VHH binders against Formin-like protein 12 (FH12). Designs and how they scored, part 35

Target 1, 299 residues: Formin-like protein 12 (FH12), of Arabidopsis thaliana (Mouse-ear cress) (q9c7s1)
Amino acid sequence: MASNCEKMLSKIKIPLPDMLNAVLDLDSSAVIIDQIKNLIKICWSKEEMDRLRNSAGGDKEVLGKCEEIFGELMMVPRIEPKLRVFAFKVEYPSRVSDLKMWMHTIIAATKEITGSVKLFRIMQTSLTMQVLRGSNVECGLDSLVKLCDNVYLMHDFCKLLDFGNDLVHLEAASRIELETITNKMQELFDIEEEVNDEFLASENDGANFVGYRNVVHDFLCTIDGDKQLLNILYAEVGGLVNSYIAEYPSGVRFKEATNILTRFVETFYKSREEIERQAEAEKEILEKRKMNIKQNGNL
Short names: E, the ipSAE of ESMFold2; O, the ipSAE of OpenDDE; V2, 0.75 times the mean of E and O plus 0.25 times the DockQ between their complexes.

## First folded at step 13 (VHH; framework vhh_7qbe_3)

Design g6 (from d3 with G53S S54T T55I K103H; at its last look DockQ between E and O 0.01; V2 from the best seeds 0.00; counts 0 for: pae O 16.8 > 2, unsure alone 62.7 < 65, off the site)
Fold by OpenDDE, look of step 13:
Structure g6 (fold): chain B 299 residues (1-299), chain A 123 residues (1-123)
Amino acid sequence: as target 1 above (299 residues)
Amino acid sequence: QLQLVESGGGLVQAGGSLRLSCTASGTTDYMGWFRQGPGKEREFVASISSSGSTIYYADSVKGRFTISRDNAKNTLYLQMNSLKSEDTAVYYCARDLSPEQFHQLWESGYDYWGKGTRVTVSS
């Protein structure tokens, strides 16, 4: 198995000095993130170099190159943290975007659920129907679960009620774990702290690092701004989720509720589709019969 | 525990200016302004760090609104210039959540908010 250095060398597209400059400029335009990750790994442990030296199958030329790389890296103060900051900067936009998307999805879905008159009516009707039939359902959401498990009841239900596309974001929301949002946000903020630490530490790196400090500072400012926005969204998510729970006192967790609703919506549409298909098939049969009778002179 | 009180809202003509204030009962780190227009969702307007060194604006207000704060007075300000009808809303002052408090949000509900001050921009 190739060492980290070997792997890095195999992917290198630009000279190390240029790469380092990119890192110090927080410019990802010409740098492959995998190379940076490999460099980070190299920085983590001196054992890597020792391993290369002790490797019986190691290429001496590769080893020499690795040593050169390592030597060059060590000339930069706190190169590992700087590489990490760079790596974080590269993936930062996507992380923030994902968080925003997830939270907006949940917000939208929750508002759709709580604001859907149709859904409310469906649940009430379902509950009423099942209660009248002697079912032991306790609430609307529970009744939907029962509907999903009874094809005949669902078909009857579908024949009686219309249900539109009121829950546009429900499915997407059902795939999102609230815990993931929390964890990802916390991780982001933890890394931000790391970036800040590096910023503070870089104060004494010298005149050559003033530019670096400036870009890191700007990055921190960006993070601070985004942090506030994310916190706002998170607050809204929390508020809406709590309000949802209050509105639907079934004791069901939000995730479970969204799963139930998602299943119901899917089952409902499938059932309607099946009903329509059957109706069309029957119509075709009848038309064929009429045609045959007509052709035989009986009409 | 933290009390936020907004003031300065009112009726103003399009193109006019208005300055909002938010007085906090104590010191805060990050503070921000939000607004909610009729039939609209609450939206972010601006935020400012404790030192005032970090400021963020919504794109819709960038270049027109200026957020500032006086820590000695525990007061947050929003200078609104070139007001538009679209700026009509109830404006709220709020404290930003710290990372430490963030994961506790769902248990406690919303963080500290003011009662809001109404801004109406007439066309």
Scores: ipSAE 0.000, ipTM 0.183, lowest interface PAE 16.8, mean pLDDT 81
Fold by ESMFold2, look of step 13:
Structure g6 (fold): chain B 299 residues (1-299), chain A 123 residues (1-123)
Amino acid sequence: as target 1 above (299 residues)
Amino acid sequence: QLQLVESGGGLVQAGGSLRLSCTASGTTDYMGWFRQGPGKEREFVASISSSGSTIYYADSVKGRFTISRDNAKNTLYLQMNSLKSEDTAVYYCARDLSPEQFHQLWESGYDYWGKGTRVTVSS
């Protein structure tokens, strides 16, 4: 515990008054974020400070520095909630950006999958060919799994034009759990509740904090607007994913379906790369033979 | 270029019979029948190799349906006996493709199934 206090003291690079002013202004620079995270780790409960005081030995100088910082922090009314609001404010743009990006990625990938004539034809052809030959394949997606395991049929399919131009968001979508989006949205809405609690409580902080309250109020308005947008995007994600499942019933969740498609695309490109490598090697051998014939023909 | 034309569908009472035909342009190794019932996905029915020596049936039609082909006419047949209401569907003819035919179909965007022929079995 004393080792953590000394480590965190060494990480404080900005004067404390400047950090506190940035907190009260909700100034969201990246350097301030790291320094505030270090301050939050130092802002200990009475119980943890008492445990530190009960330590013996050379910890007294470290304890004295920690107590000085703690005392300065406690001069600000409800500094812990204010630090959490600041941390939320600085992390908030990236949280909203991540949610928007994840949902836009799912939307784009789903539209690309359902709109890809090349993928649709590959799935239809692979399924029909394998079933006609007596292979036990259950659906279009299962057909792609089995196609990946059939080196010779995959080889024939790899001569097709690059359908990867149609599926630019597929790999990114395959890494996204829909439940993760739901959970991250709930975390963001929990932030709104905590910011509102501090806004209400700060009414008792006095005239020196009117500016702080105005900035927190503006932040709450921003959160409310983004909440409305995110809910609209979430509804669109749900509608598009449900439409995909209706067109391509497979009994697997959407993430499993995108993982199967991603494996197919990766296997397709690996096979295509090997075919191209073999063709280039054959061309090189043929060109060497042509050069030898030309050189001998000039004798 | 790829042409599959189904015929022979119609309305029949349960226990009755129908014979479906499919004419194809060119030859292929395997041909077969699929069907799609109301609100259901397309499912395999039967297939036959070009020699006629390799034949597969879905379990739901074994003993009731017989697939055959006439290679001189490039025609595939499905004799459907002891029809049940569950056999009500649009029936599609399908063909296996050579790599060259698949490549051509891929560039053209054409489907390797026909438009289908409707079979309705009344209870």
Scores: ipSAE 0.202, ipTM 0.720, lowest interface PAE 5.2, mean pLDDT 78
ESMFold2 (binder alone), look of step 13: mean pLDDT 78; pTM 0.802

Design g7 (from f3 with G53S S54T T55I K103H; at its last look DockQ between E and O 0.01; V2 from the best seeds 0.00; counts 0 for: pae E 22.0 > 2, off the site)
Fold by ESMFold2, look of step 13:
Structure g7 (fold): chain B 299 residues (1-299), chain A 123 residues (1-123)
Amino acid sequence: as target 1 above (299 residues)
Amino acid sequence: QLQLVESGGGLVQAGGSLRLSCTASGTTDYMGWFRQGPGKEREFVASISSSGSTIYYADSVKGRFTISRDNAKNTLYLQMNSLKSEDTAVYYCAVDLSPEQWHQLWEAGYDYWGKGTRVTVSS
C-alpha cells in the first residue's frame, strides 16, 4: 500500500516506452515536465524493488509491472541524468524569457531616470530649496528624501512641477532584485555544465545514442548563443545601473536608490490628487454660491 | 589615492606557467585581473572578493588560471598554467571600492587600475 513505486506509477499518464522514446529523442511534444520529474523519482535501488516484492504478497501482476519498469530504466545508461537534460530543455525557453524581461525592465527604468529632463529639474529644484532653507543635503536624491518627509513643502512642490509619465518602468524595476538576475544567470551556467557533462559521458553509450548526442550538442549550441546575448544585456544593465548610482553617497545600492525614487513618485502623486480634490471641491462650492446669488437677486 | 603595482610578467614558452602579483598601497575590496591583447579591447580575466570567498573567471581561462589574494600583504595573485599564445597581453590589476556584486565582470565597475605587466607566450 505505502509503496513508493505504486504512488509514482499513478502519476505517469503516458505509457513508459513512449515516454522513454520521447526523452531519448528529446521530443517535448509527447511528454510534459511533471511526468518527466515523476519518472526521475521512480529511479530505484535494488532495495526498493525487494521491499515491493515482499509487500505485494506474491501478486505477479504488481511485481511484473514494477520489474518491467525497472528493466526498461536499467537499459538506458545514466537514465537519471538524461531525464534531467530533457527537463532542462523543456524549461529553458521560459528561463531565457524571464531574464530578458527582467533586464529590459531595469534598462528601461534606468534610461528613464537618467534621461528625464523633468526629473533632473525636480531634483535640482529640490536640492536648491533645501540648501536655501538651511538643510544639510548631500545630493539630489538625499533632497528628495527630505522633501517626502515635509508634507507642506511637497504640497507646494507638486503645484509647481510635474514629470508627467517619464518614469513608467520605475515601479516594476523596484520589484526586481539584482541578486535574482545574478542567481538565474548562474543557473544557466549550471545547466550548460550539466548538459555538457552528460554529452561527454554519453560518448561511450554506443551507436544507439548518436542521435541523442546530436540533439544534446544542438541544445548546447543554443544555450551558448543565448548566453552570449544575455551577457550583452547583463553588461548593459551593469553600465546603466553604475552610471545611475554614481552621484550618490558611497554604499548606496540600486535597490535603495530606486526605492527612494519610487517613494517620491508615490508621495508626489498622492499630494497632486489631494490638491486636485481640494480644487474641485472649491469649484463646486463657488458654483453653488453663484446659483444662490442669482436666485436671491429677486429675479 | 590608491596605487597598484603589477609584477611577474615576462616571456614564457607555450604550455608553461607564470605567476603575476599586484601590490596595493592601501585597503581594497573586490580585486580583479584584466588583460589587453594586441589590437583588442581590455577584457575580464578573473575577480576575487575581499574575503576570498567569491571568485569569478572568464571562460577562456577557467581551469588554467587561479586567482588568490594575501590580505596581510595587500597582494593579489594570478597563477597562470598551460599558457597559450592567445594569453599574450598586458595584464592589469584593478580594484572596486564600492562594488555592486554582479558588475565585477566588467571594466566599468573598477575604480583603480595598475599600469600593467606584459606577458608574452612564445611557440
Scores: ipSAE 0.000, ipTM 0.100, lowest interface PAE 22.0, mean pLDDT 76
Fold by OpenDDE, look of step 13:
Structure g7 (fold): chain B 299 residues (1-299), chain A 123 residues (1-123)
Amino acid sequence: as target 1 above (299 residues)
Amino acid sequence: QLQLVESGGGLVQAGGSLRLSCTASGTTDYMGWFRQGPGKEREFVASISSSGSTIYYADSVKGRFTISRDNAKNTLYLQMNSLKSEDTAVYYCAVDLSPEQWHQLWEAGYDYWGKGTRVTVSS
């Protein structure tokens, strides 16, 4: 397995000094994140350097280059934390964007679900009908589960109900785990703390690092702003999810509810498609018959 | 439009009897009763098929309540005997809707339930 140094060397697009300058400027325009990750690995593993030194079969040229790289890295105070800050900054926009997207999706889906008069009617009617027929269903969601398993009943619903546009974000929301949101948010906040630590530590790095400190400070300010927004969104998500659970029968988790609803919507659409397909097929048969009759009558 | 009119409710002493009636504007495969007590959710009481051959009761009313129907009159009945305080509720009639009835309700807005009839059992 090629050492981290070897891997890094193979991917070098810019000189190390330029890369380091980019890191200190928190400028990702000219640096590939993988290169930074490789540098971070090099910083962690004194052991790797030792392995390279002790490797009887190692390329001496590669080793020399790795040593040079290591030497250059060590000239920068706390180079590893700085590299990590840089790496985080590169990934930061996408992480925040993802979190926002996920939470907005959940919010939208929940509002759609709770605000859907059609869905409510379907559930209530389905429940009532099934109960009248001796079903052991306990709630609207349960009735939807049973409805999905009853092709005949589902077809009846499909024929009678104009349902399909009420739950636009449901499918997307069903793929989002609340725990993932929580974990990813926490991860961001933890890394923020690391960035802050590095910022504080960098106070004594010297006059040459004033620019670095300024950009890190700006970055921290950005994070703080985003953190506030994310927390607000998260609170909204929590409130809506809780309210949703309260509105629906006790014991059903949000994920379970969304799964049930997703399955129902999918089954509903499939059923409708099948009905339409059958209708078209019948129409075609009738048209063919009419054509044949006309042809035979004119002969 | 499907119309359901419940009647027969009133005040009765514990151990007493009442007979509820529901008149529907049409015939359905199944008809039944639901009830909603104070501070409670609506719950199933009983249902009966068009032929009367299939009947379901909630466990809480088995042996005390008898559901029946007159298809000629489109009327559903609930004979309630040995009434208990726990039976205090507004009783609602429900029907198994035909496709046509479904469509009508769907287009007109969801009004599945009648006004109900109140049954109060005093201790």
Scores: ipSAE 0.628, ipTM 0.891, lowest interface PAE 0.7, mean pLDDT 86
ESMFold2 (binder alone), look of step 13: mean pLDDT 82; pTM 0.833

Design g8 (from d3 with D29I S108K; at its last look DockQ between E and O 0.20; V2 from the best seeds 0.00; counts 0 for: pae O 18.1 > 2, unsure alone 62.0 < 65, placed apart)
Fold by OpenDDE, look of step 13:
Structure g8 (fold): chain B 299 residues (1-299), chain A 123 residues (1-123)
Amino acid sequence: as target 1 above (299 residues)
Amino acid sequence: QLQLVESGGGLVQAGGSLRLSCTASGTTIYMGWFRQGPGKEREFVASISSSGGSTYYADSVKGRFTISRDNAKNTLYLQMNSLKSEDTAVYYCARDLSPEQFKQLWEKGYDYWGKGTRVTVSS
């Protein structure tokens, strides 16, 4: 705690009263979030104050400053929850943005996968080729897995089919965990509840906190609106993912499927590049030979 | 719907040669031959890519059989040399499968074959 207080003191850009005013206005323009986090950490009981006194015993000046900070903090009813609300407000836009981005990515990727005629054809062709070779592949995705593990077959495959960039969001989607989305959403909703609790509790804080209540109320309204949107997106994600799983062989999870497809796409492109490179190299060799023949008067 | 018609089968003495043909009603990306001997399971024989650049053979026929195709004629060939009694079978031409056929393949087993052509090798 002493360390936190010291750290706070070292990073103070604005006076504490101004910082507190910013907190009560939910205005993050002049306050660094780290400072707020430090304040949250130093919000304490009498026991923590004593701990601070004992730890700072070597620097009376620091102790005095810490005591001053504590004194000022104690003047604000439920300062810790208010600081937490403020911290949440600061981080809120980015959190919501991330969630939206993740879900949109998954939605886009899923639609690309299910709507890709080329991908479907690729899987069919791969399956056909392997069946004709006496392979015991069970499904299209399995076929792609095996194809990725066989360079020779992949090269042959690349010669047969043209595969475009139909799966623009696949790679990004493969990096997103559905569980992360769920957890992050839940976290937001939990914090919303905390904000609401503080709002309710602030009813008796007095006339000086009416402004605070208003801004918190507005914030809650914003959260509620976003929550509705996020829930809609989440529902769509769930529906699409489930439909995807239903369409593809049983037992393959969405993450696994996206990983398989990502690997395939990567391997496919690499293989094509290699083939093209080899073809170019051969062409160059032939051209050089032709030039040499011409120079030697044989043509 | 693409149809396949196999031909060229018959009776041949061991050590002899035979050439099978499969005529398709359209173009295919990948084609191959399967065979089913008496009391045996259907087995892979050979396959060829659309361009003819890649060929694959079962170990049992490698070096003796040659698969080829004429895309202009939509025809697949199997040149069988040094025939053995073990090569006696009904030979089937395989082609690209439709989505529906793939479904049947995995759910019900692959049972979509032409009539095939019978090859009998006598000792």
Scores: ipSAE 0.000, ipTM 0.154, lowest interface PAE 18.1, mean pLDDT 79
Fold by ESMFold2, look of step 13:
Structure g8 (fold): chain B 299 residues (1-299), chain A 123 residues (1-123)
Amino acid sequence: as target 1 above (299 residues)
Amino acid sequence: QLQLVESGGGLVQAGGSLRLSCTASGTTIYMGWFRQGPGKEREFVASISSSGGSTYYADSVKGRFTISRDNAKNTLYLQMNSLKSEDTAVYYCARDLSPEQFKQLWEKGYDYWGKGTRVTVSS
């Protein structure tokens, strides 16, 4: 306990009054956030302070620093909730930006996948060729799995075809877990509830906290507006994903289908690169032979 | 030059028989039949290799349909016996394509499928 307490205290590098003033002003400077996170870890109740005294009885300097910090924190009503609201406010813009970016990426990728005539034609041709030869392929997506495993067919497609820029968001979308978006959306709602609870509780903190309450109120209004936008995007993601997946067997999920397509595209371009590399090497050999024949009359 | 021409469709009584044919130009290794029923996705019916040694059938038509080909006439046949109402569909002829043939269809925008031939099985 005393060793962990001393480690945490040594990490506080900004004067405590300056940190507390930043919290009460809800100053969203990123430079302060790490210091505030350290301060949250040492927000002790009176009962926790008593347990610390019993545990750290041999180190008087650590105890003195803990008593000083405890006393200063007690001057602010509900300091721990206020610190958490501050940390959330600092992190909030990046959380919303990430959610918007993830959802827009999935929307763009899904529209590209369903709208690519070239991808559709490759899947249709691969399916037809394999089914005619007795393969038990159920759909175009399944045929791409088997195509990736067939070096001869992949070579033929890679040599003769190119997607262009039909699927530019595919790889980025394959790295996004839909469950992560759902969880992050729920985290925002849970955190909004915590912020609202502190806003309501702070009504009795007195005139010195009217400025704090006004900033928290404005923050809640911002969250509510963004929540409406995020819910609209989330509904669009759900509709597009369901429509995209509906063209495959009922057990196929977004991640499965998207990973198959991503692996196919990766295998496709790796095979093109190998074909191009071999062709350039052969061209250099033939030019060397042609030059030797011209210059020396041999070969 | 790469076109397939289906024929032989029509109206037939349940339990009856019908023979479809398809003429093709160019090299063919595998040829076969697909069908699309009302409101359904296109599905595989049967296929046959150029030598006739390899034949494949969808489970729904095994024992009732027989695929064959005449390489001298470059013609594919589908003999359909014991027809059921579930066999009502537009039947499409298909063939395996060489990479060169596929590239020609791709670059020139040719349809991969023809118009098909309609088979209607009535009670």
Scores: ipSAE 0.283, ipTM 0.749, lowest interface PAE 3.4, mean pLDDT 79
ESMFold2 (binder alone), look of step 13: mean pLDDT 78; pTM 0.802

## First folded at step 14 (VHH; framework vhh_7qbe_3)

Design i1 (from f3 with G53S S54T T55I; at its last look DockQ between E and O 0.61; V2 from the best seeds 0.00; counts 0 for: pae E 2.6 > 2, unsure alone 61.7 < 65)
Fold by OpenDDE, look of step 14:
Structure i1 (fold): chain B 299 residues (1-299), chain A 123 residues (1-123)
Amino acid sequence: as target 1 above (299 residues)
Amino acid sequence: QLQLVESGGGLVQAGGSLRLSCTASGTTDYMGWFRQGPGKEREFVASISSSGSTIYYADSVKGRFTISRDNAKNTLYLQMNSLKSEDTAVYYCAVDLSPEQWKQLWEAGYDYWGKGTRVTVSS
């Protein structure tokens, strides 16, 4: 029944005052995020304190420490929001980095797909050959799906086509959902509002919190700058995706298209490897035959 | 080098007829016609096997268009009757090349699509 407080106390390598100072300085270098999360959980309801009092019947020392922690936390105005701001600050770089990475990946993949002359030629060639032979394929992408399902056709294409790694970001893009990007961006912006609210509220915290306010203000400025960049990237993603959809009137969604293309590329390379393996095997057989003929005096 | 030359296009009134021709520099198993109308994607029209025994038509042209082939002349034909405004398009000849032929085209970076021949059907 170790209370969150007891668990935290057992793991605390840094004195609470130092931790609080780190929080007020928004200095993530000195504090482990898990400890902060635990503190957020402890932001004590009267009920939790009562629980601690009741549970500590066995260890007066633990109770005393918990009371001390609680007392120290309560000395800081709006300690919970401040802890949340700190937690957000710690996670902020990774969140922004991920968003940027995802959007850049989609942008790159889309450009690769739309700009790939080879891919276009493959689709057109496949479509033409299949349609001429009576296939009911409707578009280039559909043709690729059929190629993936027909080993014979795929092998023929592998023999004909030198398709290089022109779609470097395709696989990565296929794993990214646009909705995820949108949701994560919104979450980031929502938290920004919370930070701003805390900043505004902290105006009356007193002279001792001027430093804190300055640091939070700087953080808000950073967020604002990043938000502008993220919005620009997001707009670019949207534009490219829309353009892609417009160019491929088959009504295939971007995600579906990327999945089809990913499957095709994978199947293509596997088929190519198989063909090469077979060719090598045949070569070996031929060489062995030739050697045998020579040994038997027929050459 | 494979060359496809389309001819026979022109302006015709609705209900009229045109005959398109395509001359290929080589023989192929299948030959066919595609068309691309204004603001539309390229679509299949008809195809014919080397023997002429297998023929396919798009539903939109079935009963009105007739595809034929003269192998001695390496020429593909499309007789278009009862033409409609929706038949207005650039018509392209397509060929089903052998794997070796496709390989050559691929390596050469050659586009197998010709210039096409324009058919305009007026109301």
Scores: ipSAE 0.639, ipTM 0.902, lowest interface PAE 0.7, mean pLDDT 86
Fold by ESMFold2, look of step 14:
Structure i1 (fold): chain B 299 residues (1-299), chain A 123 residues (1-123)
Amino acid sequence: as target 1 above (299 residues)
Amino acid sequence: QLQLVESGGGLVQAGGSLRLSCTASGTTDYMGWFRQGPGKEREFVASISSSGSTIYYADSVKGRFTISRDNAKNTLYLQMNSLKSEDTAVYYCAVDLSPEQWKQLWEAGYDYWGKGTRVTVSS
C-alpha cells in the first residue's frame, strides 16, 4: 500500500487547492484533467486511510503527505462525485462529436448505397449472368462476393464501369458498428443522471459552491439539448438501415452487408489498376517496336 | 439489337402441361427462363448452354420441367408438366450477354426483360 501511495503521490504536480478550484469551476484545461485523473485514484475512504496508517514498514514522510492530501479532499463535500462530474465534462464534447460523426457517416453512406443506379445495375447484372451459368447465388450481395472470385468476369466489369462519386462514404461506414453507437449513447445518458444527482445534492454545500452549481446547471442544459439531437439522428439511422437491408435482402446485418460492398469496391478498383498497368506496359512495347522499324527503314 | 419473343403461355388446369418457346435474333451462349409470380421477386427457372450439354434447373421445377433448344431455328423451349398453382407467373426468356452488351443496354435505356408470356394454373 505504501509503495502504491508513494507512486500516486509523485504523479500530482499541481497544488491540490488549485486542482480543486479548477474542478469546482469545471475548467477543462488538458493539463488539469491529467492531474484530476491521478487524484481520483487516491480518493480514499476513512477506512482506507486507516489501513494505510496501520501498514507495516511504511515510510512516515509518505504517510504524512497522504494524510495531508486526504485532509484537503475531505474538506470538499462529496469530492469523488464532483471529480467524476469534472472528468465527464471534459470528455463530453468529444463523445458527442464522435456520435454525431458516426451517425452522419452511416446516414450518408446508406443514402448513397440505396440511391446508386450503378450499384443496382451491377448487382442485377452480376446476379442474372451468374445464375444463368449455374451459380447458386441467391441475392445481389452474394453475387458480388462470387464476382470477386471470378477473375475473367471481374476483368470485364472493371474495363466497362466506374462508380464515380456514388459511394463516397462507404469505406468510413464499414468501420462503424451500430451496437457501439447504442452502447455509447446509453453510457452518456447514464452519466447524465450522475451529474443531475450531484447538482441536487450540492444545494446543501453552502455559499462557496453556488458558482459550481451554476456551471453544472448550464452543463445539464447543454446535455439535454444534445440528447434531443442524438435521439433524432439515431431514429434516422434506424430507418435508413432498415430500408437498405430491405432493398438488398441478404439475411445479414448492416455491418456485414456494408463490408461486402466495401470489399467489392476495393477489389474492383484494384483489378482496374492492374488492367491499366498492363495496358500501359503493352503500349510501351508497341512504341519500342515502331522505333526499331523506323531505324531499319533509314538504312 | 438482340430480340427475344416469348410465346406459349395460357390458362391450364393443375396437373396439365404447357410448352413455352422463345425465338432469339442471334446466337447466344446460355439461354434460360425466369419467372415472376404475383407480388414475388423474379426467380430463376432453368438454363441451357449453346451445345445443349449443360443444363440447370431450380429445385422447385426439377423433374417437372424440361428445357431444350433448337440452334438451327434459334429457339429455346420450356416443356412444363405436372403444373401446380405455385407455377402461376409471367415467364421471361433470358440470354447470356457480354458485359459490353450489358453496357450498351444500360446506355440505350432498353429493357432487358421483355413482356414475357403469362402462365395461369387453376386449382
Scores: ipSAE 0.353, ipTM 0.787, lowest interface PAE 2.6, mean pLDDT 80
ESMFold2 (binder alone), look of step 14: mean pLDDT 77; pTM 0.777

